# Ledger of designs, part 20: VHH binders against Protein farnesyltransferase/geranylgeranyltransferase type-1 subunit alpha (RAM2)

Target 1, 316 residues: Protein farnesyltransferase/geranylgeranyltransferase type-1 subunit alpha (RAM2), of Saccharomyces cerevisiae (p29703)
Amino acid sequence: MEEYDYSDVKPLPIETDLQDELCRIMYTEDYKRLMGLARALISLNELSPRALQLTAEIIDVAPAFYTIWNYRFNIVRHMMSESEDTVLYLNKELDWLDEVTLNNPKNYQIWSYRQSLLKLHPSPSFKRELPILKLMIDDDSKNYHVWSYRKWCCLFFSDFQHELAYASDLIETDIYNNSAWTHRMFYWVNAKDVISKVELADELQFIMDKIQLVPQNISPWTYLRGFQELFHDRLQWDSKVVDFATTFIGDVLSLPIGSPEDLPEIESSYALEFLAYHWGADPCTRDNAVKAYSLLAIKYDPIRKNLWHHKINNLN
Key: E = the ipSAE of ESMFold2; O = the ipSAE of OpenDDE; V2 = 0.75 times the mean of E and O plus 0.25 times the DockQ between their complexes.

## First folded at step 5 (VHH)

Design s35 (from h4 with D99V; framework vhh_7pa5_2)
Fold by ESMFold2-Fast, scan of step 5:
Structure s35 (fold): chain B 316 residues (1-316), chain A 124 residues (1-124)
Amino acid sequence: as target 1 above (316 residues)
Amino acid sequence: QVQLVESGGGMVQPGGSLRLSCAASGFIFSIYAMSWVRRAPGKGPEWVSTISGSGGSTSYADSVKGRFTISRDNAKNTLYLQMNSLKPEDTALYYCARVLTTYYDSSGSEFDYWGQGTQVTVSS
């Protein structure tokens, strides 16, 4: 980094009441100076190289200071308009942002700023975004900000061609990764206007295979329910899904409800919940739903017994 | 500022060896796949080799397989190409290039930054 001269700028002190002054005492002298200079330059709306450098110094120590990101964006817009090569200028800004992003993966302002840069870019590239997205998901596969940004990129670039395979790979790596299952749902909602019966059957088989590997995993059961709701107008496999789900609960629904100690173990409480939800939607099977929720309350998920009682009450 | 600076080229006799280096700066080197691309006199660019960001995957053009080895040192932001059993046909300007990657194709066919190149001449 280049050092600029600020002798012509009077730092503006933080205006606080007495209580806020106690918090201000915790700041280092250098931090106070940087913030004072930033406040002064922001108030003047100075869009200069020294202002750009100052914003980088402040972001290094206070990346959650949302005002500095908006100020930097205004400086970048101005500097870009005066640049001989706007593509090169914005690519350099993205390269700088890559380092800041890796150091602050859960900072909202960084991802928002990244979106703004891509919107400003005359030839933005989804391929350029993929390495940092991959690195950050590899580091934290459930980072909400990274997943949200990837979804935004898919919509911004109108490119979904690799997303189903990507979600599959992450599910293979960690079958419990709800973020990957959520992203898979995002694909079905957004990627295609027309979906064939073969594609739906293949997806159902994928879901069933993953459930069979780990039946006591909430993610694919929640996904199955959502997938069924998304394609309710095309439910030609309802009996197949119900039959599949019943394989994980044994004969528990045919047994009288007695002491919890007398009830058998089941392979999946989520299968029972899925069936209860399904049966609860049809008056003809409401008794099955009531029994399933009751069994969840007394044995298979007693920690949430109040939730199950609430669901039974809402059936009528 | 993104910079790619090649070095290590020179003149060598057939059967000789050279090691090329590429010093990268201004970006997070470890997240990008990197490639070596060469241009022989009067010909278009020919892809030589690619290495993934982590260094775990490598690929080579058929013409150099078994003779060239690509490697990287992410701590030093440096890419290498070890060239053995050099042939007159290997005479070219060798460029270091940053690969625009996809999730599936770590080698890629698109490059966004290039070095200035280093000349390799194989002659008897």
Scores: ipSAE 0.000, ipTM 0.416, lowest interface PAE 12.0, mean pLDDT 85

Design s40 (framework vhh_7pa5_2)
Fold by ESMFold2-Fast, scan of step 5:
Structure s40 (fold): chain B 316 residues (1-316), chain A 125 residues (1-125)
Amino acid sequence: as target 1 above (316 residues)
Amino acid sequence: QVQLVESGGGMVQPGGSLRLSCAASGFIFSIYAMSWVRRAPGKGPEWVSTISGSGGSTSYADSVKGRFTISRDNAKNTLYLQMNSLKPEDTALYYCARDLSPEYYEATGSEFDYWGQGTQVTVSS
């Protein structure tokens, strides 16, 4: 730890009315001093090693303060231009940021700043990003910020080659991990303009196998619908997929709509929703869609009954 | 401040053993693959061995397989290379390097962003 001298700088107090002054007295004297020094150095547009260290101290206690991240970025941009090795300088900044990120995994500013550093970097590496992404996902497999940043990296580097296998591994670890299913969809949307017959068959088999393991899991049903919509018109879904979904609802569509107590249990309410959505696209099967949505409202998903009534009303 | 500091080099007779250490600081050691790379007098760098961040995966150059063992202690931020049955051809400066190979794939020893200063190993009769 290096202590810098600030005797040549007068901290700028918060320029506030009575409400802001009352709020300010709730802060510690140390915090007020750090913020005052930051405002003074920002006002002077000072881009120095002591200013860089001050931003690190402020980020440690107030990582959501967006102004300090912008100031640090300006300092880093200036200092790297003065550096004999820009690559090494930015790599060291990323290593500093790794520590900050682990301490603040749900902070938006940190991931945004990381993107800015990669854009500055003369030779950025997706491989350099993978260890921190793995550590963060291993700790919290559903962290939205980590998944969003990984998607940004795939687009920034135009590199999707490992993403399908990665999503598969996370789904094998936890079949309910909606973030992993969502990332798998991101792959198909962004990495492939055209799907081969073999890729289509393999992916459908993967989905159907996962549904068969846990039929009442929403994630693979949502994914299956999205995958069909991506490569097929809603009216022209693969008959194998429709037939597969039908195996999870028994004969419920042929039974009269009676009291909820008289209706049988089904293996998946999500299969019924999936089929209702498909049937709703064709006037010839609209009656099946209406019945399926009605059954969802009455027995199989009554918590969302208002949604099912809304879907029925939108059919005609 | 990122630092990789090698130690454990020295002079040894053919057939002898040495254990190299690399002390890492300034980054999250446990998440990165680490490699040993050597440079013999008058020759270019030669990759020797890689270990994944968790230590679950290792790989070796054909010239050292069965003789060298790479290991790590993530609690101490230290990388090791146990060198047995040393040959005159193993004489080189040995560098510790941070390897950007992804842990969930085979460790390939293909991309390095930080290097230590090196430690000299001399095998002579």
Scores: ipSAE 0.374, ipTM 0.719, lowest interface PAE 3.2, mean pLDDT 87

Design s41 (from h4 with T102P D105E S106A S107L; framework vhh_7pa5_2)
Fold by ESMFold2-Fast, scan of step 5:
Structure s41 (fold): chain B 316 residues (1-316), chain A 124 residues (1-124)
Amino acid sequence: as target 1 above (316 residues)
Amino acid sequence: QVQLVESGGGMVQPGGSLRLSCAASGFIFSIYAMSWVRRAPGKGPEWVSTISGSGGSTSYADSVKGRFTISRDNAKNTLYLQMNSLKPEDTALYYCARDLTPYYEALGSEFDYWGQGTQVTVSS
């Protein structure tokens, strides 16, 4: 790190007529000086190496300060235009940003700035983004910002070819990882104009295998319903899926609706919910839907009983 | 700033050994695969070896398998190439390179940063 001289610049402090009696955020003298220098350089529209270093120092202590990210972007845009090698300049900026990101994994401004850099880059590379994405997901496999950025990259680069395998790997690592199941759905929605019969059959088998492994996992049941809704024109698969779901609720549909103590346990309340939604779509099976929702309200998901009663009332 | 600095080259007789080092700075060394690539006089670049970011996976060109060993020390941001049973054909300028090959492709396919190189001369 280079040390720059600011003797020609007077820091611009924030002044108020009233002193804040209670200060929830205590600033160091160094932070106050850095912020004052930043305000002064911004007011002068100075786009210099010392200004770039100053923004890095401020980001190190206040990465959520949105104004400093905009200022840094303007400096980088100016400096890269004067660089002999724009690609190398922006790649070095991304390398700097990787270190900042690792220290602040849930900072929105960092990921937004990264998108801006890729848009500015004359030859951006999805491959260059993969190492930091892998590191961040390995550290926190459910980080919303990392998953959102990966989706943005897929759309920006129009490249989805490896995302299904990636989602599968993360589901193998943690079957409860809803972010991985959500990303798998993102693939089907965005990567495919048409699904083949083989792809449909393979995906249904994947879902059923994961459900069989952990029947009381909400993620694959939510995914199954979404997948079925996305490809609803394939009616021939409905009976196979319904038969499969029925294996997780025992004989509760043939038993009278009584007190909760008299009803057996079932392998999956989500299976019962899935079946209720399926039966609710067809007037011929409305009675089965009503019974399934009633069982959810009485025993298998009583915390959401008002939701189940609402669903019964909306059946035509 | 990003910097890759190779060292350890020199002159050696056939059958001898050399250990190359590459000191890396300016990026998160541990997340990137790293490679050694060489250029012999009058020839194009030839990929020699790659090591994954964690060090758990390595790969070698057929010409060096069994003779060369790639390793890394992530705490020191340093890449190594142990070269044994050196042949005159190994004479080249050896470059340290950052490898951008994603996990679903074969290692050693794409590089973005290169060092200046270190000269290895094997002569009788």
Scores: ipSAE 0.348, ipTM 0.720, lowest interface PAE 3.5, mean pLDDT 87

Design s42 (from h4 with T101S T102E S106A S107L S109T; framework vhh_7pa5_2; at its last look DockQ between E and O 0.83; V2 from the best seeds 0.00; counts 0 for: pae E 3.0 > 2)
Fold by OpenDDE, look of step 6:
Structure s42 (fold): chain B 316 residues (1-316), chain A 124 residues (1-124)
Amino acid sequence: as target 1 above (316 residues)
Amino acid sequence: QVQLVESGGGMVQPGGSLRLSCAASGFIFSIYAMSWVRRAPGKGPEWVSTISGSGGSTSYADSVKGRFTISRDNAKNTLYLQMNSLKPEDTALYYCARDLSEYYDALGTEFDYWGQGTQVTVSS
């Protein structure tokens, strides 16, 4: 790291909302110094290489401070304007940011900062972002911030060409990966206007196949519902889908509602929920919905019994 | 700052062998595909070979397939190109480049960083 001189700068005291003096004394002297310098430079509106370096040092020890990220952005924007090669300058910043991202996987400011850099970039590239995105998702498939950023990139670049296959690969690796299912839905939400009948049928088959592998997996059922709602009116769902869901509940709807011990086991409570939702939309089948929700409440998903009762009460 | 520094070039006779190296710094080496590109005198750049970030996938131009082998050591941040059965037609300046095409169908088509190159001359 390049060493800079700050002898001309008087550090300012740390400004904190913490009233407890004990908490204040927990800060290291080095941290106090760095933050004090940063505050001083901010107050002086200094946008310089030494200011940039200072932000990096602070981010290394305290990455959660939004003010420092904002300050760095202002510095970068200014320095970029003075650079002979703005593309190279911002690419350098992105390369630095990759390392910071890797070391701070749960930091949400980093992703906001990344978005800001891409917006500023004269020639931004989705391809350049894909390696770090894949790395972060592979490390934590549930990282909401990374998924959100990937979706943002798709929209920002208007590029969805790889997202379906990517989601498929993740689902094949882990069928319970709800983030992958959600991302797949994101793809269809953005592709719904251009989907062919063949693609629609293929996707439905994909969903059915995945459900058959693990019928008691909530993700593909939620996905199926969302998918149907994207392309069909609730009252116009394909009988094929309804018949498919029905195969997982047997003849339970023909049985009297009694004690839970008198009811048979079904393959999927989510199938029953799915059917209840569908039937609830049609007055002609509403009785089936009531029965299905009742069965969920008494036997197949009693943990959410209050929800099922609420659903019954709101069918009219 | 990203740096790519090639080495290992030289003059060899036809049928000879060389091993090129590229030392990388300034980015997370292991997550990026890397490529070799060469430029012969009077010709445009020619893609030679690409290797994925993990090293699990490799591709080669038809002109070098079976003779060249691309590899990498992510722990050392180094890319390699083993060149066997060299031909006069292989004479070129060889560049190491960071490849952004790993997740797209067209490999070896987009690069954002280049080294200075190392000269390979095959002559009797």
Scores: ipSAE 0.850, ipTM 0.945, lowest interface PAE 0.5, mean pLDDT 94
Fold by ESMFold2-Fast, scan of step 5:
Structure s42 (fold): chain B 316 residues (1-316), chain A 124 residues (1-124)
Amino acid sequence: as target 1 above (316 residues)
Amino acid sequence: QVQLVESGGGMVQPGGSLRLSCAASGFIFSIYAMSWVRRAPGKGPEWVSTISGSGGSTSYADSVKGRFTISRDNAKNTLYLQMNSLKPEDTALYYCARDLSEYYDALGTEFDYWGQGTQVTVSS
């Protein structure tokens, strides 16, 4: 970067009233200078190359400062209009932002600004977004901001064609990754207006296979319930999934409710919860739901006893 | 600022070798696939080779398989193309390009940044 001259600008100092002087914060002289210059240029509404450079210096020190991101966006919008190549200008701005994002992985303003840049871009590319998204997910596979931005991109570009395979790959890497399961659900809700019986059958088999590998994993059970609620009207397979879930709880529903030491172990407490939820929806099976929640409270999830009693009370 | 600067071109006799380099700056080099694309006199652009961001995957045009090797040094932000057993038909302007295809489509299908090119001439 080139060094810019600010001799024509008088910095606007941070004003401290008499009361605040007793609680004053010590700032570095350089930070005071940068903030003073920024306030002065903002007040003048200066949209210049030196102002753009100043915003970059401030973002390096204070990336959560909302005002500086708004000011930078106004400068970029103005300079873009004066550029001989708008696409190249905005692509270079995105490349600068990639570096800032890598240095600040949990900063909300960065992802918001990125969305604004794509909305300005005359020919934005989902493909261009993928390398930084891949890097960030590889670093932290559960980063909320990265997943939210990827979902925004899918909707913005109306492009879901790689999302099911991507979710599958991350689930293969870590079967407990709830963010990947949540993204898979996002695909089914948003990607297709019409889903074939073959696709529904294949998805159920995927879910059941993953549950079979790790029955005591909450994510695919939560996903199965959501998938059932989304598609049961189109493809009635309640008995098939109920029968499947029942294989993980042994004969516990046929036994009298005894002391915790006398009850057998089961392969999945989440299977029992899934069945309790299913039976709770129908008055004819309410007694089964009550027994299942009672067993969760007594032995299979006693830490959440109050939750299970609340569930029972809500059935009546 | 974003720049791709090619070097290493020149004149060579048939059967000779050349090593092209591309110095990249202004973006996170290691996360992008990189490609070599050439343009021969009177012909359109021809994709030559691509390397993934990590360097773990490479792909080559049928016309150069077994003769050319693509590589990268992410610490130096530099892309290379080792060209062996050069033929007169390899005569072209060679461009370094940033490849967007790695995580979406087949490698070597979409580019957003291009260098100025370096001339390779194979003649006897």
Scores: ipSAE 0.613, ipTM 0.849, lowest interface PAE 1.6, mean pLDDT 88
Fold by ESMFold2, look of step 6:
Structure s42 (fold): chain B 316 residues (1-316), chain A 124 residues (1-124)
Amino acid sequence: as target 1 above (316 residues)
Amino acid sequence: QVQLVESGGGMVQPGGSLRLSCAASGFIFSIYAMSWVRRAPGKGPEWVSTISGSGGSTSYADSVKGRFTISRDNAKNTLYLQMNSLKPEDTALYYCARDLSEYYDALGTEFDYWGQGTQVTVSS
């Protein structure tokens, strides 16, 4: 917290290279001083407490400057090796990074730097990551970088024990949250070799319950298709899922294909799409798939009619 | 730097009351569960109480249920423990701890930072 003395350092002039108007940076005299000192200390390869503090000041005003993040990492790596308690040193760095994260929620370099710190850490803890991860997802439940970091943590720690419940909580809060559904699939993909038939049946019931609540929600239908494909060799659900999905389309498949005004409303166009995909996988039911795709093209999803015609053409 | 500073301890007669405070700094207080842990003379640490980051969920050791109340003020970064109906067995050094276990359903079992403690002495 002490002010450092840089009187022994010759600042290096700042070289700016403006590629377009969006990259233009407004430089204050303080910013120019900080960058001049940083360039000089980098040139000297100085890995010191004053250099560490300098990088924090620069990140505070210019958090997107990736060269400063790399320099800070080198300083931290050096200073931690000289520390009496390496674990405490790196935990303090992670605590500092939490504050930077809160002040810069859209900055993606933070998460890459965080990964680097955990890889360096002699005793990293997934538990210590969860509070900041929850805060950032609660703030923006679709933040791609935060979700990618959480997935990386699950893999890095080989720890998925809370992820199914977490995805369930997010889906309960917002059943349309596709990031939560995608994360739930990430869980099952990483558990697929050791799962019981009872757990698979329970998951199917969860999916069906959420579809029943809001049948015209694409997320659980896409999830159901992926889940069935992932586990179809272990649990055959064909009749159950076909019967279930059929309840959302009435009797449209028994009707002649006419003009759109002659066809009834249905509860879910995604149910019809799911059935078409399911029937298309089996030559014995291919005609049903062609009919379902035709209905999607004519009335129930005509905006994507070229996709449906492509699907029909691919059925041999 | 993470700092946890307890205060409000002292001498009290059996049946009396004390209110402990813990001033927190150097971290995002509101996203961490916080715990009180005590150490009686000649004994190891004993978990007393935990409160969730939001303050919406609390838990207590059986030995203090109904007598102690944990609370927090996230605007002031302060954790509290209201201790009523104090017994000689409550005599201990009371620590404020940052709790990592909220998201693991194992409340009061994993702490990464501790204060230096505040002494509570209950004697006649």
Scores: ipSAE 0.401, ipTM 0.776, lowest interface PAE 3.0, mean pLDDT 87
ESMFold2 (binder alone), look of step 6: mean pLDDT 83; pTM 0.826

Design s43 (from h4 with T101S T102D Y103W D105E S106K S107T; framework vhh_7pa5_2)
Fold by ESMFold2-Fast, scan of step 5:
Structure s43 (fold): chain B 316 residues (1-316), chain A 124 residues (1-124)
Amino acid sequence: as target 1 above (316 residues)
Amino acid sequence: QVQLVESGGGMVQPGGSLRLSCAASGFIFSIYAMSWVRRAPGKGPEWVSTISGSGGSTSYADSVKGRFTISRDNAKNTLYLQMNSLKPEDTALYYCARDLSDWYEKTGSEFDYWGQGTQVTVSS
């Protein structure tokens, strides 16, 4: 291993005035030395190989320290400009970052830095990003940072080619994975300017099939509502979706609003919510919406009764 | 930082066997597909075999199917190529390479790092 010399640099002391005594005594001498050296090199605006190594040592112990990521980015940008092979230099930086990312999957600075590296890269590759994205999602399929970064990559590279299949695979693995459903919606919103009626019909069938498997799963109902809102003007409203949703609520809309004990069980409270929303958009079906929201408040989702009353009051 | 170091080459007679190894360092070995690529004297590079990051999927060039077996040990960061029933036509410098292809994309030539190569000579 190469050992760097810091004899020409006086470490700046850690400011502990605002910390209690317990926090102060938890600092190691190594941590104090590294932070002192970092402050000194930053104050000198030193963009050197030893400074790059120092930032790596600090990131290993304090990856949420925003200032060190900015400093490392400035060093990398400078050193890249002096490199004989900028592509190789940045690819080596991404390889280093892969290790750091796996050790800190919920660190915002790491994903932000990765975006900055790809913007700096003369020939960035979405293919290079895929292995770590897949590994991270396999480890935690609901990690917001990983999903956000994947969406950013799709937009940055203008590449959505595999996203629908990927979302489908994750939904097959876990039908309750709302992140996968959200990503599927991201595809429909962003991937194509021209979408055929056949593609829309196939997607509607996919949604209905998943709802049929688990009717009390909120994710595909929320997705169905969003999908209908985006594409209702291209779809023939033949009451197919409404008829489908009514299969999950029995005859509750034809029964008088009585005590909760007198009302039957239904297969999906989310179906009732979906229908209430649909009927609430049309003045001719306002009474149906009021009844559906009232049933949710009284029996099928009483925990959110104040939300349902608010929905009723907002109907025109 | 990234290093790929091949070993296990040598001289063998036709019909013989060799096992090549590739020691990887400086990246997360287990998340990347890995490939073997060979270059015979006076010819261009020829892809030989690929293995997925998990080791669950493998593919082979038609010229080596049934004779060569690719494998990996992710705990040791090592890639292997077992070569059986060797022919004079297998004489080449063999490289291991990091393959950016994922299992959705079976495009066979997205290699960003290469080893120095190990020589295999099949002669009577």
Scores: ipSAE 0.145, ipTM 0.605, lowest interface PAE 5.6, mean pLDDT 86

Design s44 (framework vhh_7pa5_2)
Fold by ESMFold2-Fast, scan of step 5:
Structure s44 (fold): chain B 316 residues (1-316), chain A 125 residues (1-125)
Amino acid sequence: as target 1 above (316 residues)
Amino acid sequence: QVQLVESGGGMVQPGGSLRLSCAASGFIFSIYAMSWVRRAPGKGPEWVSTISGSGGSTSYADSVKGRFTISRDNAKNTLYLQMNSLKPEDTALYYCARDLTPEWYDSTGSEFDYWGQGTQVTVSS
């Protein structure tokens, strides 16, 4: 970066009557100077190359300072309007932002600013966003901010064509990755107005295969419940799905409730919870729901026994 | 800030070899596919070759397959094109370009957002 001259600018002190949290933190003299210069340039509404560089220096030290992101956005809007190539200007800004994002993967302001840049861009590209999204997810596959931004991109660009395959790949990499399962659900909710019989059958097979591979994994059970609720009219809730879930609990519902030592092991406590929820929605199967929750409380998930008792009390 | 600088061009006789380099700066080089595109006198741009960000996938135009090799050094932010068995019809200005096409979609490299200034390759006896 170039060094700019600020000799014509008098730094403004960071003093407030509101007892700003920034005033209670010990900062280096360099940071105090940068903040003073920023306040002065903001007060003058200066939208210049030196102001742009100053915002970058402050963001490098204090990326959570929301005021500086707003100031930088105003500078970028101004400079973009004066540029001979607006697309190139904004693409260079996105490249600068890529570096900042890698250094601050859980910073809300960065992702918000990125959305603002894409909205400002005359010809934004989802393809341009994919490399940084992949890199960030490869580094931390459960980063909520990255997943949220990817969902925002899908909606902004109205493009879901690769999302199901992407979610599948991440589930293959880590079957416990709830973020990948959540993104798969996002696809079905937003990309499909009508689901074909082939798509329904393929998705149910995918879910059942993943459950069969690791029956004690909560993620595909939560997903199955959500998928079934989303497409209830098409999926015969009371037969195929319930029968499948029942294969993981043995004959435990037919046995008397005794001491925990007398009850058999089951393949999945989540299957039992799934069935209890389903049975609890229908007065005709209330007794099955009560028994399932009771079994969860005494043997299969005793750590959450208070939750199971609460669920029994809330059954009508 | 963002720059693509080609080098290594020159004059060579038919059957000769040249190695082009492209020095990239101002973006995260390793995550983007990179392409070589050439423009012969009086003709439009012709895509030559693409390499994925990781270097794991490469593709070539039919006219250069078996003669040209694309490679990259992500530690040095540099793209290369090794050109062997050069023909007069390979005479062109060769551009380094950042390719927006992810390696899992396709490798044709039709969507470029940054171009270098080009380096001239002249194949003549």
Scores: ipSAE 0.434, ipTM 0.748, lowest interface PAE 2.7, mean pLDDT 87

